# VHH binders against q9c0y8: the designs that were tried, part 2

Target 1, 316 residues: q9c0y8
Amino acid sequence: MSASHPGILHEYTERLVAFELVGKSNVTLTSNVTRSLLLFVGGLGDGLLTVPYVQELVNPLDEIGWSIVQVQTQSSYIGWGTGSLKRDDEDLHKAVDYFLHIGGADFSTRKIVLMGHSTGSQNVLYYLTQSILPNYLIAGIAQAPVSDREAAYQFNGKEKTKELVDWVKAEYLDKGLGNDVLPRSKVENFFGEVPTSANRCIDLTDVRGNDDFFSSDLSADDFAKTFGNLKEISGSTAHSQLILLMSERDEFVSPSTDKAQLLNRFRESIRPTTSNSSLSGIIPGATHNVGPKSSPEALKWLINQLITALRSFIDQ

## First folded at step 17 (VHH)

Design g3
Fold by OpenDDE, fold request of step 20:
Structure g3 (fold): chain B 316 residues (1-316), chain A 121 residues (1-121)
Amino acid sequence: as target 1 above (316 residues)
Amino acid sequence: EVQLVESGGGLVQPGGSLRLSCAASGFTFSDYYMAWYRQAPGKGRELVARISSGGDTYYADSVKGRFTISRDNAKNTLYLQMNSLRPEDTAVYYCARGVFSMARGSEYDYWGQGTLVTVSS
């Protein structure tokens, strides 16, 4: 990781920016219509350069004709507390539209892959399966897809989480106060110092809440409604690829959970089956964000998987 | 000031039992998940058991069925009941305070000084 990285700051819509990290070749999306991009969205609390492996992807991707762009949405940093997947999806669609066309490019010359880290994985799934807006992604990559609800179960407790949900529903949602921010004294153990709305609390902690894609206690029918419902690429009969990359030592996933089995449950639910990439897998030795506590081979494995995937999309 | 003080360690024969305690002070004990770790001679520190703020428990495979983690929030005390002890359980046992949020994840920010458990015939 470097303290600084060369790049280009883009305003992709009013008051929202994305940072294109420039690699050794100095080729940019503006200067080359055939340059493709990995659009990267972080999880809760993330902003620019908050995910450590992102900078390590720049040069390997650059060598194969891909740029990496970190997108800032309204949910970036502490904005997620009052946000929603729907709002995020709107921002991401604006970003995709902007980057698809800068430099005079279009879908015939430039490809976009959306990669999400952590809760960014919910953004990826939402974009590909729940969004009512046009899909212009050749693929989505969900890195470290985890259940926030089950994470709360691990550390706060299942019953305490349920009590929170019940309280918020009774005191806020049932009264039409879903947009109100919850008292910090009531939710700090779940959400830290971030102002969090009643709706967002429910999204993240309720069974089958809006963000509940990856919980292990969901049914096959639940997965069919999400993984099983990938949208066509706009203007085409083709579907986006979906790659799922779990971290082997993900601290958000209960140690008692069989990650391989869970991943297989996700993959088996993907429809159409052609969208189920063979490149999905478990990052060996990786913590949640593939950070410094990960095994040395974890980052290399991730890079190789990404290179393999991205090359395949250009050759199609 | 946050403090964690372990007690209850000692020498015990294989098959014996011990109960460890961790006295917590300087913070609202009931708001935090807690854990027991151990470090054997020449080995790294490993998780033994964890208990959520709400009382949900997790155990390492090596101690499942033998150890029980519990908490008394009224007494600000964490416990580890260890039954059917084995020589391989010999280690310094540490209690730790855990901090969690959905955005920041989980970490242990305070540790006790540790208490030695020796299992030997």
Scores: ipSAE 0.831, ipTM 0.922, lowest interface PAE 0.5, mean pLDDT 96
Fold by ESMFold2, fold request of step 20:
Structure g3 (fold): chain B 316 residues (1-316), chain A 121 residues (1-121)
Amino acid sequence: as target 1 above (316 residues)
Amino acid sequence: EVQLVESGGGLVQPGGSLRLSCAASGFTFSDYYMAWYRQAPGKGRELVARISSGGDTYYADSVKGRFTISRDNAKNTLYLQMNSLRPEDTAVYYCARGVFSMARGSEYDYWGQGTLVTVSS
């Protein structure tokens, strides 16, 4: 209903910003160095307020002493097509470092949770398992951890996707042109009008491409390299918690996929096993982004899970 | 030039069945996902069912278990088998060609003219 949203725009590094939405208490991360935050990263094409539930989290989180902060990366909006999970991870670490230390805070008092929606879920898993940078997150939350490759299979077909991959390898990668942008006419059924590099196309559409964390045809050995490799929190023997929240009616997931079975396969692969949160689950009645076509209970369920999780991180 | 031509609509009694067809031309039919939408009088268009080029299907809750979407790529034809029809299924049914991108999800760039289905005693 409102066209404006009060908050604080943080320049967390040169030319990159994050928006802290301010709740009814008017308490902010700058005004209270012990206040904790949920740092939110959207999926491909997302930016500020494109994921509809974010604004609904402001006051519930405020009531328990948490801010929600929407991060913009170089990949936000159309930037993702020439980026990578590694570039995203570098941006996110700069954001985490900024918020960890503003006003003199540190991780002993300020807790940071990274929450990703859709392909932002790959950002979360990459941060916690693949990044070479220090981990300062008490938890990661992956909402709608969907396979991009299997979404392409669902809508474009497996053979058409493999043909694209083979063509990109032959015409670009084998010729050392991995950073070149692909012709729009060749990739519009996968990436629309977004300029997309050969490398990024392979990351998203090839079997075991760099973004390919959530495909149902991956093996236990594949999951051991990702879900099975959660890092310690820097300066500690503790590990981040990982919470996985699938949407029950996710339109990007093939109807042939048993979501409960797939979720259990992800969870059983999590190492250390103490990082496997019991708060993982399937959001009842939810569409991909828990938007207006979701059942009314979906948003309430999501809020309740988040509140339960965030309270536990202060008590832990 | 892309064309989608629906057929098979008509008058049917509650509990009856109809089979809709959509003849497609002007594009590589097998490369695209397809959908059926419907529009009841005084209401907006709503998704009924969709099917990928690979055969994966999705159904609106209101029709699940009663309707079946299918395609014959050799005949460039999309089908909707409608069973156990109810008066609330009365609508103009539209065939739509889908486009997909990973960032924006699915949308529909071409629509047929529609075929009327009336379910009444």
Scores: ipSAE 0.398, ipTM 0.694, lowest interface PAE 2.1, mean pLDDT 91

## First folded at step 18 (VHH)

Design c5
Fold by OpenDDE, fold request of step 20:
Structure c5 (fold): chain B 316 residues (1-316), chain A 121 residues (1-121)
Amino acid sequence: as target 1 above (316 residues)
Amino acid sequence: EVQLVESGGGLVQPGGSLRLSCAASGFTFSDYYMAWYRQAPGKGRELVARISSGGETYYADSVKGRFTISRDNAKNTLYLQMNSLRPEDTAVYYCARGVFSIARGSEYDYWGQGTLVTVSS
């Protein structure tokens, strides 16, 4: 089914764009300096309007003075295969800078919340905890934060995943060939048709790889280095809020995993503790992307949770 | 050409056992996770059991402790051992090939024609 969506296409760099979806009020970030935005980054394979619930957020957010903006990074669509969280973070910082100031706004008038879906959650966590670049987010939202590594365990197997990692390390990384693209015939069962570099493979599938934030087998010390290391907002002693929203029926998470317990482990690791939002939770009845196979109430719950969160940031 | 052919279905009494087989051909069997689904009369198709390419298994709650999914990669065959069968297990059982990528997740791209299992006294 084809559809048209009103919005503003922003060139936030020379070659990268972001799409501001315009709601019923027709208010835009350019027309209103006090307009805030939910900057949305998808997961692996995502681009514009590839996450089903995004378009459903437009009007609810519009009603409360927020725009939703989908950002395209170099990793969008199939670009993730040769990308990195570091590269993504650079792109996202450029986007944040652009949108923070467009229309004559600044941090005093406009707030930005970065929301990541799926592996976009890694982007959120990386931005807030690992990035060497300044933090200008009032909050980060990780929707459906999942371990790509453990997803591979679930379907390919733990041992096979380890074999892949060991092979890639031996045949590529140890030889300085981390940027080489792996043969599709060897890794298709992990990465599909997407050209995937040796480095990216390791990021996604190795224990404590660069993308390994949400694996259930990580230690408290591991979580302390990520969740426990939220950066200050630039120019302030304040810290961003971190909201974690897991999907109850997330098919990427093993059925043997206690999601509630895992969520609590994440939350308990968040430092400072003031950044641990009470709005974190599990989206009831939701599949990974809160898509059509989700319970009817899942999307409504998500929307309400987001509205509640976003309202709270405007009052600050 | 990818093919999945189920066999082993039939009539069995409650408490009985049955072993289903799925013969796979046309692809590298060992590279794919596989699953058994079933569809009872008047009901939707439901996942019964799944096995990773590495042999990790998952079972629906309704069959845990009674059914065992296994695979023989050398024979390109998927199995479902069904013990302690109940009338509610009556269904057409389907073998499915799973496709996984970390980007797209899990889906099934090929299905067998199914084999009927009837549990009745």
Scores: ipSAE 0.882, ipTM 0.945, lowest interface PAE 0.5, mean pLDDT 96
Fold by OpenDDE, fold request of step 20:
Structure c5 (fold): chain B 316 residues (1-316), chain A 121 residues (1-121)
Amino acid sequence: as target 1 above (316 residues)
Amino acid sequence: EVQLVESGGGLVQPGGSLRLSCAASGFTFSDYYMAWYRQAPGKGRELVARISSGGETYYADSVKGRFTISRDNAKNTLYLQMNSLRPEDTAVYYCARGVFSIARGSEYDYWGQGTLVTVSS
């Protein structure tokens, strides 16, 4: 990781920005209408340059005609505590619209792939399957798709998580107080110091909550409602590609979970089947964020998979 | 002030058993997941076992079937029952307090001073 990176700061909507990381070629989205972009959204707690591998993607992508842009949403840093996937989706659609058109470009000249890390994977799935807004992505990439609920089970426990959910429902949701922020003293062991609304708590910790896409205890019917419901690209009969990249050593996933089997369950649920990319897989030796504790081959593998995918989208 | 104090270490023959204890104070013990780590001479510190605040357990492959982690919330005490001990289990064993958040994942913020376990003929 570098302490600094050259780039362009964009205000893609009022009071929200995204950072275009510029590669060695110095080509930008503004200067080239045929330049495509990987729009990157982090997980809970992420902001700019908080995911280690993002800077490592810049030059490899630049060489093949792709820019990487990291988007800041209202949920960035600690904003997620009072946010929602719906709100995130609105912000992301504004970002996609902005970057699709800057420099005089459009969908015929520029392609956009949305890549999400961690809970950003929920954003990707929501955009492609649940959003009521138009889809302008050629593909979505979910890196380290994990269940936040099951992560809580690992460390707080299944029963304690259920007790939290039941308490929040009884004391807040049933009283119409879903937007109220929960007392830190009651939920700190789940959400840390981040002010968290009752609704957001339920989204993240309840069975079939709004963020519950990747839990291993979900049924085939549950997956059919999400993975099985990819939307058409707006103005086309084509569908976006969906690539799932799970980290082999993901610390948020229980060691008792067969990651390969779980990934296969996700992939088998994808509809239409043509959207199920053969490039989905497990990043060898990778921790959750493919960080410094990962095997040396992990980052290289990720880069190669992305290059292969992105090249294929331009050739279509 | 948060304190973790390990005890129960000592010399034992191969195949023997020991029970380690970790006395916790200065915080609400039942709200935290806990773990045992060990560090052998010339090696790095490694996770041995973890127990959630709710009692769910995880074990390193090297100790599965031999070690049992447990907790008594009423006594603010963490335990490690070690059976069928091997020479390679020789290490200083540390108790650690875990901190979890959905956004940041799992970390450890407090450690005990450690207790030495020596397995030798």
Scores: ipSAE 0.885, ipTM 0.946, lowest interface PAE 0.5, mean pLDDT 96
Fold by ESMFold2, fold request of step 20:
Structure c5 (fold): chain B 316 residues (1-316), chain A 121 residues (1-121)
Amino acid sequence: as target 1 above (316 residues)
Amino acid sequence: EVQLVESGGGLVQPGGSLRLSCAASGFTFSDYYMAWYRQAPGKGRELVARISSGGETYYADSVKGRFTISRDNAKNTLYLQMNSLRPEDTAVYYCARGVFSIARGSEYDYWGQGTLVTVSS
């Protein structure tokens, strides 16, 4: 059986690419101006085929007239260590703008959903709530919206994480060296082999760092500035929908965290309230990336939620 | 070279106690999270407890309240205090070194040889 995945490689801006996976219908975004897409961004370290469920989505989405596109950003693979959510957001807006218009389409004929896995969930929330760039997404989907800071607390310890943050501030930020890469010996138990700037370390590991959207110890006021700030779709009074999909057996989340309660806190903060999708939930039996160690029903559940959501965006 | 050497296993009656030790060498012990796993005859390997490099702990539901994981970073030693032992705790117990990064998550890259714990009358 074939090990290849048929598709179209798009250069959506200079030197950045996205891969449109092609399903059994052979319909593409170029060949059909009314065909809509799920644009997929992975988490830290991710690239093509690293998130195991993406290829399983191709044909179910194809059957309802949707393409799935895997986007590569400057942060893909090891690039994230010297990047930022702001840089990612700029890349993703260029991708959305490109796909919105290929084949002669526009927002009136083509719908775009941005789906993020893991830290790609921070990309989704940033796009919809923090970005200064125009919003053309009908929805965002955040799968496994987990706190990087609380993961570091779980495995390295809260005090050790705070000590790292204090050291980076004193030795780098206070000296104007925020863009400098940190010594591997100081950070390998947080960032592995990936070159990581002082600024990026703070973004990921400091309380209220720029990536710190999903930590359980954040306040309602913190969530009001993010979940509570969804932007209008440009040229419209409508707002994007937001769907949150936690993995029941997520190994990045502390076992002591009540996932249902945390999900409810996120959802109750969503404004406008009409953006709070009823399709949010906890994927039963799923590991972080819904991979092979997940229960067999996890993938089926995920596909069903996605199909239900995507169908509703065409029918409305 | 990384080495993990378990000790302290043996035969014990139900309701009894044992203390397992894992002597670590060849790496900076205090930088790594550590875990105890166990494998009963004919069964898969399962997590018993883990402890972060900073001392935060997690326990499997089956042992919560009965087992205590701890570490002595000065002596490079991981411990498992096992109280109120039951026949279903019978297994080979393994010490494991964990590797974490924000991008990769957690996994175990080195394992000890195991120490047998038998809980029987």
Scores: ipSAE 0.551, ipTM 0.795, lowest interface PAE 1.9, mean pLDDT 93
Fold by ESMFold2, fold request of step 20:
Structure c5 (fold): chain B 316 residues (1-316), chain A 121 residues (1-121)
Amino acid sequence: as target 1 above (316 residues)
Amino acid sequence: EVQLVESGGGLVQPGGSLRLSCAASGFTFSDYYMAWYRQAPGKGRELVARISSGGETYYADSVKGRFTISRDNAKNTLYLQMNSLRPEDTAVYYCARGVFSIARGSEYDYWGQGTLVTVSS
């Protein structure tokens, strides 16, 4: 159903916007230099207002002095098919820089947390561990950090996925055509109607492709290169906190995957160990995006974890 | 255009076996994951078994070890071999075509009309 949502539309860089939802207090990031924010990035196909729980976070966060801001990147909606995590990271750094300073704020007064849903979780991990740009986030939150490759294995089959990867390498990458869009007839059962480049296909579906952070068959050495490499906050000796929130009933995760064990493997790889938040967990009864098919306790649990986390970041 | 036609249902005694078939037409069968669902009287539909386009299988706990899903891509046919049948397996069984994409996830866009399986002495 359609609705109107009051807020402030920010142009944080040319052609890209972020939407600050305004809560009951009517306090905004421009009106209060000590107000902090949860910057939210969705997954593949997402954009403004597509992840259903974001609306429900507005007033709980407002009550503790936090705004929630939904960011649009070049990859929002169908743009992801010809994008990359690196391009997303560049967009997100521009958004963070913009919001860090509006209203006369700076890092000493304003805290920024990046929260990602689904592939937005890869954005969070990339930002904190792989990016060459300065880190100004006090924390990252990854909700539904799932493997796109293993989802493809589950529904299309491991062998068929490997055959696609081999074909794309032979017909595109080996010929210098990595930026070319693949024929829909070859990839429709992986990417639907979204125009998808050869490079993006490999990023998402190849073993250790650039998006492949969360697959259960990755080694401890693989996780050490990502989870084990959290950057310092620029201008500080502190490191960002990392919170991982899996959905208990996540339809993208194979039934054969032990989510608690996998979460533990991710968490045990986090370095420095002080960045491994005790607030990580499995959201009870939650579907992938914690949507209406979730158990009613799922959303309340998520809100409680977020409020606990965000309060803990104030006065640091 | 897309058509799924189940067959092979009937009356069988407890402990018996039955093989269901689903004839598929109007699409490239080998490109889609497929499933069997069942619906007992007065209950909702529940997943019985699923098979990926590449042949990987998943089974509901209630049928694991007793039922086998398979596909013959040359004949455009989905099968369910049902062994050690129990009275609680009594239901209308439906085949379903699945659609998947990494961004959208999975759903079933076409269903057959169903075939009745009755397990009774």
Scores: ipSAE 0.571, ipTM 0.792, lowest interface PAE 1.7, mean pLDDT 93

Design c5
Fold by OpenDDE, look of step 18:
Structure c5 (fold): chain B 316 residues (1-316), chain A 121 residues (1-121)
Amino acid sequence: as target 1 above (316 residues)
Amino acid sequence: EVQLVESGGGLVQPGGSLRLSCAASGFTFSDYYMAWYRQAPGKGRELVARISSGGETYYADSVKGRFTISRDNAKNTLYLQMNSLRPEDTAVYYCARGVFSIARGSEYDYWGQGTLVTVSS
């Protein structure tokens, strides 16, 4: 059902916006220099309020002095098809910079946590580990981190996915046509109706592609290059916290995959070890987006974990 | 027009076997993953088995080891071999065409009319 939500629309760049959802207290980032924020980025296909639990976070976070802001990037909605994690990271850094300073705030007064849903989790990891831009996050939260490649394996098949990758490499990448959009008739069963570039196809479906953070067939060495390489917070020797929240009934993850074991593999790879949060876990009874098919307790669990995490960051 | 037509249902005794077929037409069968669902009286529709376009299979725990999903792309036909049938397998069985995208995940956009399987002494 349609609903309205009070908030503030922020132009954090000339062409991109983010929406601050305002809670019952009516306190905003602009009106309070000490107000901290959870910056939320969705996954592929997501835009404003396309993730059902986001609106449910507003008041619980507001009660503990945190705002939730949903950011639009160039990849929002169908923009991901011709995007990249690098481009997303640039947008996110602009957002972080904007929200760090509005209302006269700075890093000493305002904290920012980046939370990503689904492919937003790749954004979080990329920001904290691979970005060449400075890190200003006190923490990152990856909710429902999944392998897009393995999702394709589940429904299209491993061999067909490989055939796609090989074809795209031969017909596009090897010819310097990585920015060309692939014919829908050839890739619709992978990417739907979204125009998808050759490069983006490879990012999402190739082994150790640019987006390949969370695949279960990756080695410890692979994880060391990502989870094992968290950057320092700019201007400090400290590192961001990384929280991983998997969904117990995530439909993008093969039922044969041991999620607990996989999560443990991720966590054990996190460096420095001090960044490995004890709050990482599996959301009980949760589907991928903790949506209506989830257990009634799933959302409550998620909210409580977030509240616990965010409280801990204020005390630092 | 996309069509899915199930056949092979009927009455069988416990411990018996049936083979269901789903004839597909109106689309490139080999490009789609397919699934069998069932709906028992008074219960919701549940996934029984799924087969990727590449032939990888998934089974519900309740049918694992007893049912086999397969496909013949040359014949545009989906199959469900059901062995060691139990009374609790009584249901209308539906064939479904699956649609997948990286962004949206998996959903089913076309269904057959179903075929009734009754397991009774």
Scores: ipSAE 0.825, ipTM 0.918, lowest interface PAE 0.5, mean pLDDT 96
Fold by ESMFold2, fold request of step 20:
Structure c5 (fold): chain B 316 residues (1-316), chain A 121 residues (1-121)
Amino acid sequence: as target 1 above (316 residues)
Amino acid sequence: EVQLVESGGGLVQPGGSLRLSCAASGFTFSDYYMAWYRQAPGKGRELVARISSGGETYYADSVKGRFTISRDNAKNTLYLQMNSLRPEDTAVYYCARGVFSIARGSEYDYWGQGTLVTVSS
């Protein structure tokens, strides 16, 4: 059966909402200006409550004075097929600005962490390293930072993926049709039933496409341009922390990929080095979304890492 | 109507070889990744091997070096060559058609009826 969840639905900008889940304390971001938040963005296909562990975070975070807020973007559900990381970034900045100030709060009293699951991890890294908009996050957390391109290689094949990319460039991009939706028959084995633009296809499946942050075949120079480019928090000389949490049994990651080695390559590229959190790691026994097929300890481990991180951002 | 029909199972002595086939019909075979799963008595189904629509392969650790998955797209047929068979390989082997999307990952939407492989003296 479905369940109900107590909370506050916020209109953080025209046509977009975020859901603040309320824990046992009944304290909210509006009612307490010193209360901080973990703003959560899901991956492709996600929307409110689709990532199974989010509801389990409510009370543990509440106990340490943190709210969890699920954000809807224009890319939520099927909207991602005609979107972009840049559009997502714009939506997320509007959400951060809204929550930073509700109830009369500001940065000196309220901390915001952006946590992304799956492609939401690309949103986090984009926000902290690529965005031209001001950074107000104390930290970013990327859970399951996986390569969409290498997932396509794993299931559809590297050469078939390259052929799709070449075809889309020739038939759409070179003709000025980047915003046009691709024929379902050409792309359903990559994007399923979701209407997908030529530009979005390239973002997700081309080598160094705009979403291509986490592929194992990227060079140290590639990682230096992303992980190595953490921005200062606006109005400060401090930088956001970055926490990377891979799932040990992630079904989107090729079994041939050494996750520990890949994680280390990401972490070694983080600049400034003081932003490289020691709380990064591999969630034991976890599937991609830490769902019911995960080992029982996976969720507990995740919660413990999050509590440790979030407590560290509060002066106590 | 999608159909997957396995064949080639049988009784084999330890150390022997067997080749399984899966005849596919009712869909464009070359567009889908395919897999072999097996189910031993009293156990759940487990992945044995998988092959992408583009030919990239993956094997469970327990069968690496002994089993080879392959496909013939002209004949709409998936194969599993099983060498150096062990009693632990005794199971019903299932052919499965995979579906993938970047947003939802991998699933199997059609399964064959299975073919029994028994490895015993």
Scores: ipSAE 0.561, ipTM 0.793, lowest interface PAE 1.7, mean pLDDT 92

